# Miniprotein binders against q96jn8r1131to1294, part 73

Target 1, 164 residues: q96jn8r1131to1294
Amino acid sequence: TLEFLENHGKNILLSNGNRTATRVASYNQGIVVINQPLVPQLLVQVRIDFLNRQWTSSLVLGVITCAPERLNFPASACALKRAAWLLRGRGVFHNGLKICEKFGPNLDTCPEGTILGLRLDSSGGLHLHVNGVDQGVAVPDVPQPCHALVDLYGQCEQVTIVNP
Key: E = the ipSAE of ESMFold2; O = the ipSAE of OpenDDE; V2 = 0.75 times the mean of E and O plus 0.25 times the DockQ between their complexes.

## First folded at step 7 (miniprotein)

Design k51
Fold by ESMFold2-Fast, scan of step 7:
Structure k51 (fold): chain B 164 residues (1-164), chain A 96 residues (1-96)
Amino acid sequence: as target 1 above (164 residues)
Amino acid sequence: DELERKIEEIIYRAFELVDKGELEEALELIVEAIRLAVENKDKDLLVWAIYYIANIAQELGDPELLEKVLELAEEAYELTKDPEIKKLIEYLEKDL
């Protein structure tokens, strides 16, 4: 059973058996991590439940390669000190640095109800899925073990884990 | 360590400024953090700070600044032999 870890950003409240994450304040401090490593072929999916248009940018998705159970999360995933690969807007980022200009749809414009997924292929390539459609390889050769991460940044105030 | 904590606070403040679009002030703070990390021989903080200055340079889109950051990354790799710095050099070389 996939759940969000109890260790999360300080503005997060977990509910629905730790399957729903709500950011209850501000625009940041909203990092959550899936409780199991992202092993090859496991598809981890979250649904965007609520967007607040007071803010301009939206959620960030990605992976981290450190053990998340005791991490002190920064205000934003882009400020993570340890190795992280993130999808933000249209770009792919490694440790805050943009490594790909345009990949897949613009995450800042995904509406409520959008289902976003992360999956590793057998070669270690990280894939983004949008409403069931594989967008291709965003990051090749992701080190393992790694954990799926969602940053409820900006507009995105609530997500729920959904089964494939 | 008190100096290590100070360097981390400077980097987090620079991140706040980047988030607000105040890139020039963020750049000044990161340069200070790099100097302090070198003086303190803190290789982990140096690597972190160099990734942040590269991010700022990339956001500014200034080719001259990107070239200077590449030189800085090469010097940092000489000091640390850190694989993350080597990776950063590869990213920056593609961008140039």
Scores: ipSAE 0.216, ipTM 0.588, lowest interface PAE 4.2, mean pLDDT 83

Design k52
Fold by ESMFold2-Fast, scan of step 7:
Structure k52 (fold): chain B 164 residues (1-164), chain A 96 residues (1-96)
Amino acid sequence: as target 1 above (164 residues)
Amino acid sequence: DELERKIEEIIYRAFELVDKGELEEALELIVEAIRLAVENKDKDLLVWAIYWIANIAQELGDPELLEKVLELAEEAYELTKDPEIKKLIEYLEKDL
């Protein structure tokens, strides 16, 4: 059963059996991590439930290759100095450095109801799925084990894990 | 919290300007973000802000902009003596 870990950003409140994450304050401190490793062919999906247009940027999602249970999360996922691969806006980032300028849709403009998914293929390529559509390989050869991460940053104040 | 919010908004604004090809305006915002972080003496936010700003400078691929970011990082190091900022300076120097 996929759930968000109880170790999360300070502004997060978990509900719905730890399947819904709500950011209850500010614009940051909203990182959540899925409770099991992202193994090949597992599709982890979250739905954008609520957007607050007071903020300009929106959610970030990706993977980390460090153990998440005792990780001290920074205020924003993009400040992770450890092994992290992130999708933000149109870019792909590794440890704070932009490694791809334009991949998939602009995550800052996805509306409420959008379902975003992460999946590893059999070769270790990280795929983004948007409303069920595979966007292709964002990151090749992701080290394992890795865990799916969502940063409820800026506009995105609530997400819910949904079944494939 | 408030400081980090301001710096992030400035950095996102700079990204928008880079996407539009408005490099001079993006540079002005980059300078503002670094100086705001320096003035507030929060070393963790300062290191974080400089990494984000270096990202923008590298994406632009402009040696003049990269040199300007390096100058500001050096100013930040003199004010904080933070070893992480010194490491960033060494990293940026290799790109020149």
Scores: ipSAE 0.011, ipTM 0.193, lowest interface PAE 9.4, mean pLDDT 77

Design k53
Fold by ESMFold2-Fast, scan of step 7:
Structure k53 (fold): chain B 164 residues (1-164), chain A 96 residues (1-96)
Amino acid sequence: as target 1 above (164 residues)
Amino acid sequence: DELERKIEEIIYRAFELVDKGELEEALELIVEAIRLAVENKDKDLLVWAIYIIAEIAQELGDPELLEKVLELAEEAYELTKDPEIKKLIEYLEKDL
């Protein structure tokens, strides 16, 4: 079964059999990683459970290519450098820099109840799914193995893994 | 823009140093990035840099630095009117 890894950001509390992640403090230190590699055709989905509108920016989704089980996570996913391809707001980021300015919906405005999914196609393209709708290829040719990552940043204080 | 590219590079290098735990060197670089972003009137890079310096100040746990970062964030809010900076100011005030 899909679960969040026990290795996570300092402000995270896991519950519900490690399927729910809650950020219990501040606005950062909220990175969680799925326990299995994101293999082609596997759809990993999380539901936004709780938004704190004290903050304006929200969650970040993406993939990381280094082994996450013993990683010392930084305060935000954007600091993961070359190992990470990230979706934040409407931007796509790699190596800490913006590689695409507009892709999909603005993640900072997705309401509670939104289901966000990540999937690799057979050519290594990373797809974002929003409420079951494929947004297209955000990142081509993602190196494998890679792991799905969620950064509960800013507004997003809780997510839960949901089955397709 | 050449200057915008240079500021982005400095911010990226500061991120690398934070990841390595080299907080004092990261602080020096991010202060320079803030100065350049203000001079270049680049609101997006200024907001990004302010968030990084806030993270550095929090990790260092220096009360004097936290106060200075709060002042910088207030100045950045006057320059950008960005709601994200306003929320950061509220967060930083709780640490004091």
Scores: ipSAE 0.000, ipTM 0.195, lowest interface PAE 10.9, mean pLDDT 80

Design k54
Fold by ESMFold2-Fast, scan of step 7:
Structure k54 (fold): chain B 164 residues (1-164), chain A 96 residues (1-96)
Amino acid sequence: as target 1 above (164 residues)
Amino acid sequence: DELERKIEEIIYRAFELVDKGELEEALELIVEAIRLAVENKDKDLLVWAIYIIADIAQELGDPELLEKVLELAEEAYELTKDPEIKKLIEYLEKDL
């Protein structure tokens, strides 16, 4: 049973059995984390439900390697630094540094209805899936255990976990 | 809110300059973003900008700049009371 954890950013409301996350204020404080570790056979997918186009940047996806139940989440996932590998805009980021310039689509321009997925391969490589299409390895050798993270930042005000 | 969007764009540009090794230009941009965030009383953008200036200071490896960033983070903590800034202060103090 994939759900968002009850520990989340201050502006988040969970609904639909903790499978839908809505950011109800501002543009930040929108971090949510999946309740199960991201293990090699697991594909975690979220659908972008609602975009508020008054903002410039949008959703950030990634993984964190620290225990999410213990975290006091910052205003933005970008502040998590060493514990996080993040996909933002066209880039891949770790510890405040851009480690890849162009990977997959520009997340700041993905429309409503886009389904974004995270998956670890058998070698520990982190993959991004976009509308069912594997974009390749964004990050090799992710430390385990890790947890899938979504930051409903800027434009992205609602996402829902989708199967299968 | 147009000013919030403008500050966010400055912060994003500073981040890109850090990655490209244009650290002096990144430093100038992030200082401007901090100034604007304080004027606009935007605590969340201030916290974000403080993290980026700390990254720049660490990349430059200048102890005097790190001390200055620590002072700036302490001021930001007084303005925001953000627990992540407090953690950053502890981290910066350890590696000064």
Scores: ipSAE 0.011, ipTM 0.194, lowest interface PAE 9.6, mean pLDDT 80

Design k55
Fold by ESMFold2-Fast, scan of step 7:
Structure k55 (fold): chain B 164 residues (1-164), chain A 96 residues (1-96)
Amino acid sequence: as target 1 above (164 residues)
Amino acid sequence: DELERKIEEIIYRAFELVDKGELEEALELIVEAIRLAVENKDKDLLVWAIYIIALIAQELGDPELLEKVLELAEEAYELTKDPEIKKLIEYLEKDL
């Protein structure tokens, strides 16, 4: 039932019933959003299917609290001006500015086959899961509704939504 | 657009340098990307580049650099009159 929205970055093609997103050009314009709000205790997971070693930075994931259906996505998720909390590399970012220096593993070094998950706890804390392991609260008090976002940036050219 | 792609690549390289803690080198690349984005009137790339330079300024703990970033954003607004850039200026002012 979880799918990527048809509104996405310009370099994205959706396949596999809109559960697989492939970036077909360049290194950017690769933002995708899950089709339903991230409600408490729902674990949304994506698997890294393909990494292109020509690039060095990789996948960004997080949440946005604006309406995704009509959003004109920028070239990179880090350029989102409002209502975006993102995990990139080892950092946590709010609207493109770093708010936490080191959280969880370095997302730029996750290999193909890694499963990354996002979940809200009952207090509105955003959790990152890596291969089923909860990394803790990356962002407290995320406003609702919010939507899970993945930016297929740099190395990461393909992800697929996977079940719990 | 080849020029747009070149600017994006410069911004991407600056991202990598920030990740590696090479903040001075990242700053030089982002300043160049901002210059090119302003000249090319590419508002999306300009906003992206300004966010990255603001991150560098915060990491360095340099309020004078953040002030220069704000000045660059104000110059970009005068050139484009883009309300999106005006909103970015308001966001950056809260960090001062």
Scores: ipSAE 0.000, ipTM 0.145, lowest interface PAE 15.9, mean pLDDT 78

Design k56 (at its last look DockQ between E and O 0.04; V2 from the best seeds 0.00; counts 0 for: pae O 9.2 > 1.5, placed apart)
Fold by ESMFold2-Fast, scan of step 7:
Structure k56 (fold): chain B 164 residues (1-164), chain A 96 residues (1-96)
Amino acid sequence: as target 1 above (164 residues)
Amino acid sequence: DELERKIEEIIYRAFELVDKGELEEALELIVEAIRLAVENKDKDLLVWAIYIIAMIAQELGDPELLEKVLELAEEAYELTKDPEIKKLIEYLEKDL
């Protein structure tokens, strides 16, 4: 059973059996992590439930390679100490550093109801899935173990884990 | 280590400023963190600080600063031999 970890950013409230994450304040401090490591054959999916358009940018998806259970989360995912590979807007980032200019759709423009998925292939490549469609390899050779992360940043105030 | 803790505090403050869009102020702080990490011979904090200054330079979109950061990363690789710095150099070269 996939759930968000009880350890999360300070502006997050978990509900629906820890399957829904809501950011209840500001625009940041909204990092949540899936309770199981992302291993090959596991597809982790979240649905965008609510967007607040007072902000320009939106949610960030990715993986972290540090243990999340007792981690003190920073204000945004890019501040995690060299441990994060992130999909933000149209770019791929290692923490805050852009390593690919255009990959997949623009995450800042995905509407409510969009289902975003993360999966490792058998070679350790990180794939993004959008409404069930594999976008390809965003990051090759992700270090393991790694954990799926959602940063409810800016516009995105609520996501829910959905079954594959 | 007291100095190690001080450097980490400077780095987290720089990230807070980046998150608020105060990139020039963040840059000033991270330059100080790099100087302290070199002085303290802390390779791990140096690698982290170099990554952060590269991120700030990329967000600012200043080609002269990006070139200066590339040179700094090359020097950091000589000191640390850290493969993440080598990969950072590759990313920065594409950006220029």
Scores: ipSAE 0.405, ipTM 0.714, lowest interface PAE 2.7, mean pLDDT 86
Fold by OpenDDE base, look of step 8:
Structure k56 (fold): chain B 164 residues (1-164), chain A 96 residues (1-96)
Amino acid sequence: as target 1 above (164 residues)
Amino acid sequence: DELERKIEEIIYRAFELVDKGELEEALELIVEAIRLAVENKDKDLLVWAIYIIAMIAQELGDPELLEKVLELAEEAYELTKDPEIKKLIEYLEKDL
């Protein structure tokens, strides 16, 4: 089953069999990683459960290609310096640097209840899904193995892994 | 861009130092990165650097340093109008 790893940001509290992550303090320190690596055609999805509008920005989605069990998480995914491909706002980032200005919907404006998914295709392309709709290839060639990462940042205070 | 690459490398190095607990040296590097990012008008790298310096300041727990970081962040905000920097400013102000 898909779960968040126990190695997570210090402001995260896991519940619901480690399928729900809640950021219980501040606006950051909210990185979580899903236990199973992405494999082709596996759709991993999280639902935005709660947004706190006192903050700006929202969750970051992406993948890491390093061992998640040993990762020392920074306060925010934007500080990951290696092996990270991230979706933030409408941008795509690699190792903290923007590599695409506009992709898919703006993650900062996704409402509560939005289901966001990541899927690798057979060619290693990373797809974003929004409420089950494939938004296209965000990253064309992602190294494997890789793990899905969610940064509960800014407004996003709770997410839950959901099945397709 | 050669300068962009240099700034990026400095930021990476600074973050590695933070990870090692070498906060003073990290601070020196990240301040340099900020200066270069301002000069190069690189908003993305500036935002990243400001984020890192905020982390450093919080870890050091030096109120005087925090004030200086706030000033720097405010200047960066005026240049970039980035909401993340604004958020950091507001958060840091609560720590003072």
Scores: ipSAE 0.012, ipTM 0.253, lowest interface PAE 9.2, mean pLDDT 87
Fold by ESMFold2, look of step 8:
Structure k56 (fold): chain B 164 residues (1-164), chain A 96 residues (1-96)
Amino acid sequence: as target 1 above (164 residues)
Amino acid sequence: DELERKIEEIIYRAFELVDKGELEEALELIVEAIRLAVENKDKDLLVWAIYIIAMIAQELGDPELLEKVLELAEEAYELTKDPEIKKLIEYLEKDL
């Protein structure tokens, strides 16, 4: 079954059989990784359970291509070395560099209850799903294997893995 | 190893400054990290630092700096032959 990996950001507490991640301190140090690599048949979905609206920025979604089991996570996903493609706000980023200004909805404005999904298509394209609706290809050429990642940043304090 | 950790710490500090909106101070740190990575012949840290100076230049919105970063990336590609720098050059050329 899909679970968050035991190796995660230092401010994360896992619960609910490692299917729920809660950021229990600060605004960062909240990176979690899904325990299986993405494959075309796999849709990874998380529900936003709790937002703290005192912050302006919210969660980051994406993938990493390095082995996550012993990775030392930085304070935020944007500081991951050379192995990350990230969706932040409306932007798409590779290793910190913005490579697309506008893609999909603004993640900073997604309310509690929003279900966000990631999958690869048969060509290696990374798709974002929002409440079951495919938003299209965010990244056309993600190397495999890769793992889905959520950074519980800013507003986002809790997410839960949900089944499609 | 010790110098590699020092360079990594400088780069992480620059990220912290970017998160705080201190872009000019972050730029100063990344320039130092690039110099140290070249002196230490640390190809992986050089590639990473080049991505970060490109990110900072994007956030500053300074087209002259972005063009200088492209030139620096071309030089870093000749030093490293790392395909990630080739990819970065392609991204920057599309944005310009």
Scores: ipSAE 0.342, ipTM 0.724, lowest interface PAE 3.1, mean pLDDT 88
ESMFold2 (binder alone), look of step 8: mean pLDDT 80; pTM 0.766

Design k57
Fold by ESMFold2-Fast, scan of step 7:
Structure k57 (fold): chain B 164 residues (1-164), chain A 96 residues (1-96)
Amino acid sequence: as target 1 above (164 residues)
Amino acid sequence: DELERKIEEIIYRAFELVDKGELEEALELIVEAIRLAVENKDKDLLVWAIYIIAYIAQELGDPELLEKVLELAEEAYELTKDPEIKKLIEYLEKDL
């Protein structure tokens, strides 16, 4: 079954069989990674459970192509210096650089209850799903193996893995 | 080791400022991190800091700053020969 890895940001508490991640302090140190590689056609989904509007930015999600079990996570996913493909706000980022200006809905404005999904298609394209609706290819040709990552940044204080 | 951790802390603080919308302050910190990484001969931290200053420049949307970052990345490539910096240079050239 899909779970969050025990290796996570310092402010994270895992519960509900490691399927719920809660950021218990501040606005950062909230990176979590799914325990299995994102293989083609696997849809990994998380639900936004709690938002704190004290902060401006919100949840970031994407993939990393390095082994996550022993990775020393920075305070924010955007600071990752290894190969990372991230969705933040309306932007698509590769290794910290914005490679697409406007893709899908603004992730900083998704309300509580939103279900966000990541899926690789058969040609290695990374798709974002929002409440079951495929937003299209955010990133073509993602190297494999890769792992789904969620950064409970800013507003987003809790997410739960949900079944497709 | 100890200096390496201090540089990482400066980079983390720079991102905290980015997320607070204090991009000018973030830029000041990341420039210091780059200086320290060069002095410390730390290729990995230098590559990381170069990526972050490029991100800040992109968020600021300042063409003059992007040109300066491109020049800095070219100098970093001469020092490191790191293929990731070469990719960054190609990316920045398209953005100008």
Scores: ipSAE 0.000, ipTM 0.238, lowest interface PAE 10.7, mean pLDDT 79

Design k58
Fold by ESMFold2-Fast, scan of step 7:
Formats: sequence, C-alpha cells, structure tokens
Structure k58 (fold): chain B 164 residues (1-164), chain A 96 residues (1-96)
Amino acid sequence: as target 1 above (164 residues)
Amino acid sequence: DELERKIEEIIYRAFELVDKGELEEALELIVEAIRLAVENKDKDLLVWAIYIIAWIAQELGDPELLEKVLELAEEAYELTKDPEIKKLIEYLEKDL
C-alpha cells in the first residue's frame, strides 16, 4: 500500500492511514515522500484537497535520489541538498535550478480536485500526469532508486494519495 | 569535523534566505561557504554550494553573475570531477 513516510516536513500532519497529508501552519515546511521507491511504470497519484488562496504559489512535486527515511527536510523542496528534480509552476528544476521554462500546465493554477501523478518510463524518463493525462517526459534519465515527493507549498494545504 | 559542520550551517542559512527572497544576503553567505569548502577540500559541500550560487544568480537574473558561476563551475569540475557539476555546466551553457 502506498503511504506517505512518517519522516516529513515540520508543518505536516498525516492522517487517513498516512495517505492524507495536511500542512497545519505557514506556507512552507510541507515536504512529504512516498514510502516506496518510484520504480518504472508505477504511477503515484495525489489529489489536491484544499487550497488557501492567501498564497500565490502552490504544490511542487518531483523525485529525489537520496534515501528519505532519515532526511532533515529543508523549508522548501527547492533547497534539497542531494539530487532532486522538481516540477513547480510551469518549470522543471534540478537542485533548485530551472532547467526547463515551460512544461505541462501551470501547477500554481490547478484547482481543488486535480489529480497529479508521477511515473517513470522504462528509459528512466519522469512523466507528469494531470487528471489521468500523460503530459510527456519532464526529465530524462532519472537515476534509480528515486522517491516521489510532494511539497505542500503555498496554496496547497492538503493532498491525498489516490489509486490509479 | 568542526569546520565541515560550520560550512553546512552557513549553507542552510543561505537556503532560508533564498526561500525568503533575500538574495543579496544569501549571495554573501554562499560565497563564504564556497571559499571555506575549497579551503577544507570538501568536495560534497563545494558541489552543494555551487548549485545554490547558481540558483541565486538565476533568481537575480544577472547574466554577468551567471557567467562568473559558469567559470566557477568549470574550476570546480576540474577539482572534483563530480557529475552533478558537469550537468550544471551543461545547463549554464544552454542559458538555463
């Protein structure tokens, strides 16, 4: 069963058998990681449950290649030390650095109820899925093992893992 | 190593400042962290700090600073042979 790891950002509260993550304070400190490595063809999906329009930016999602069980998470996913590839707004970021200007829809504008998914293809390409629709390869050749993460940043205060 | 721990603390503080949008202060800290990582021969901390200065340069939108970061990354790659630095050089050569 897919769950969020009990090691997470300081502002996160897990519920619903560790399948729902809620950010209970501020706009940051909201990183959560899936409990199993993202192996090829596994589709990991989260639904946006609650948005607080007080903030401008929203949810970030992506992958990290270091073991997450004992990580001391930074305030935002963009500050992750070891190799990280993140989707934020319309950009693709590697270790905080923007490497692609426009990819897929703008994540800052996705409404409540949107289902966002991450999947590796057989060549190690990282795909974003939005409401079941494959957006294509955001990042080629992701090293393995890697782990799917979600940063409940800004507007996004709650997500829930959903079945494919 | 006491110095290694101190460099990590400086880098974490630089992260906080970038997250808050205080880019000038973050730049000052990360330059110091790079200097200390070079003196301490700490390849891992050097690689981490160089990615952060690249991030700061990109957020500032300063082409001259980005060129200096490219030069720094090329020097760091000669010193470390780290594949993450090689990847950073590729990003910078394509104008990010």
Scores: ipSAE 0.135, ipTM 0.506, lowest interface PAE 5.5, mean pLDDT 82

Design k59
Fold by ESMFold2-Fast, scan of step 7:
Structure k59 (fold): chain B 164 residues (1-164), chain A 96 residues (1-96)
Amino acid sequence: as target 1 above (164 residues)
Amino acid sequence: DELERKIEEIIYRAFELVDKGELEEALELIVEAIRLAVENKDKDLLVWAIYIIANIAEELGDPELLEKVLELAEEAYELTKDPEIKKLIEYLEKDL
């Protein structure tokens, strides 16, 4: 069963058997990581449960290639640099650089109830799924092992892992 | 606003201390100014104070302080939407 790791950003509270992550303070310190590596064909999905319009930016999704169990999480996933490939807004980011200007929907505008998924294909391409629809390859040739990451940044204060 | 004037005065004094190389004293003043600017919801003073604390952190070369300043700048950007703060965030991220 997929769960969020108990090692997470300091503003996170896990509930529902570690399947729901809530950011209880501020706008940052909200990184959570799935408890097992993202292997080919595994679809990891989270549902946006609660958005706070006090903030402007919203959640970030992606993968990290460093071991997450003992990682000291930074305030934002974007600070992970070389270890992370991230989808933020409409962009795809790696090592602080925007490597794609427009991919998929704008994550800053996805409403409550949206289901976002991450999946590796057989050639190591990272796919984003939105409400069950494959958006295509956001990042080719992701190094292995890697782990699915959600950063409950800004507006997004709660997500829940959803089984297919 | 009397509070706004007081915050301006603190920022000005911190700026003078930076010019004199009194970085630790400047840091104490600017942290207080940031706190007051956030409480008073004064976006212009907050932007100015954030730039001063970033300059202090860079001159001191303290990685822990630089990380804290990056967090403050991120919060300031969410409050102000000032494009100069966004540029500052990108600059600080490169140097960490």
Scores: ipSAE 0.000, ipTM 0.124, lowest interface PAE 17.9, mean pLDDT 81

Design k6
Fold by ESMFold2-Fast, scan of step 7:
Structure k6 (fold): chain B 164 residues (1-164), chain A 96 residues (1-96)
Amino acid sequence: as target 1 above (164 residues)
Amino acid sequence: DELERKIEYIIYRAFELVDKGELEEALELIVEAIRLAVENKDKDLLVWAIYIIANIAQELGDPELLEKVLELAEEAYELTKDPEIKKLIEYLEKDL
């Protein structure tokens, strides 16, 4: 069963059997990680439950290659640098730098109810799924093991893990 | 602390501007936040603000700004003795 790890950003509260993550303060300190490695063909999905329009940007999705169980999470996933490959807005980021200008839809404009998924293909390519539709390969050759990460940043204050 | 709350808000504003790609405006705000954090002796907010200004400097690709940010991080380390700032200094030195 997929759950969020109990080790998470300090502004996160977990509920619903650790399947719902709520950011209860501010706009940051909202990183959560899935409790098992993202292995090929495993589809990890989260639904956007609540957006606060006080903020401009929204949630970040990606993978992290360091062990997350005892990690001291930074305020934002972008600070994870070499360990993280992230999708934010329209961009793909690695090591704190934008490596692709335009991939998939703009994550800052996805409405409540949107289901976002991460999956590795058999060649190690990281795929984004939006409402069940595969957007293609965002990152080729992701190092393994890796873990799916969600940063409840800005507008996005709540997500829930959804089974495929 | 009301001042601490204000500094935190400036940092949040700067980060939103980074997300929008408005790096010059973000830089102005984060410099002010660093100044206030030093004045208020708020170690945690200072550490976070230094990380944000380092990211802005790297994205702008301005070598003079990167050198100034490195100097600022070195001064912050002397004030805080925070190991995270020491780690950031080592990272920034690779970019120069």
Scores: ipSAE 0.000, ipTM 0.162, lowest interface PAE 13.9, mean pLDDT 79

Design k60
Fold by ESMFold2-Fast, scan of step 7:
Structure k60 (fold): chain B 164 residues (1-164), chain A 96 residues (1-96)
Amino acid sequence: as target 1 above (164 residues)
Amino acid sequence: DELERKIEEIIYRAFELVDKGELEEALELIVEAIRLAVENKDKDLLVWAIYIIANIALELGDPELLEKVLELAEEAYELTKDPEIKKLIEYLEKDL
C-alpha cells in the first residue's frame, strides 16, 4: 500500500492513513515522498484536491535518488540539486537546470481533480501520466533506486494518493 | 517565508531567460538572487543560484566573468561545504 513517508516538509500535515498530504501554511516547505521505491511499471498517482489561487506557481512532481527517510528537506524540491529530476510548469529540471522545455501539460494550470502519475519504464525512463494518459518519457535513464516526490508548492495545498 | 519565495522566483526567471538566450538579464537577476540567499543564509538556494550563474558565465565565454564566478563559487563552497560546488569549481578552473 502506497503512503507518504512520515518524513516530509515542515508545512505538511498527513491524514487519511498517510495517503493525503495538506500544506497547512505559506507556499513552500511542502515536499512529500512515497514510502516505496519507484520500481519499473509501478504507477504512483496523486489527485490534486485543493488549489489556492492566491499563488501563481503550483505543484512539482518528480523523483529523488537519495534516501528520503531521514533527509532534511529544503524549502523547495528544486533545491535538491543532483538528487532530483523534477517536472515544474512545462519544464523538466535536474540539478537546478532546465533539461527539457514544454513537456506535457502546464502543471501550473492543472485544475482540482487532475490525477498525475509517475512511472518508470523497463529502460529506466520516467513517464508522466495525466488523467490516465501517458505523456511520454520526461527523463531517460533515471538512477535507481529512486522515490516519487511531490512538492505541494504555491497553489497546490492538498493531494491524495489514488489507486486504479 | 516571503524572502525565500522571492529568491526562488528570481532563480526560476533567470533560468527561463538563459533558455531564451537573454543572458545579460539572466545575469542581473541571478546576482541579486545570490546576494539575497547569502543574506538569508539559505544554503540550498545559494548552491542552486551558483549553478545558474556558472552556466551563464560559460555560455557568455567571458574570461573576466568566469574568474568572478569561480571566486563566488569558492566563497559559496566555504559557506555550504556542498560537494557539488566543489566539483563545479574544478570544472570552471579548466575553462579559465
Scores: ipSAE 0.000, ipTM 0.222, lowest interface PAE 10.7, mean pLDDT 81

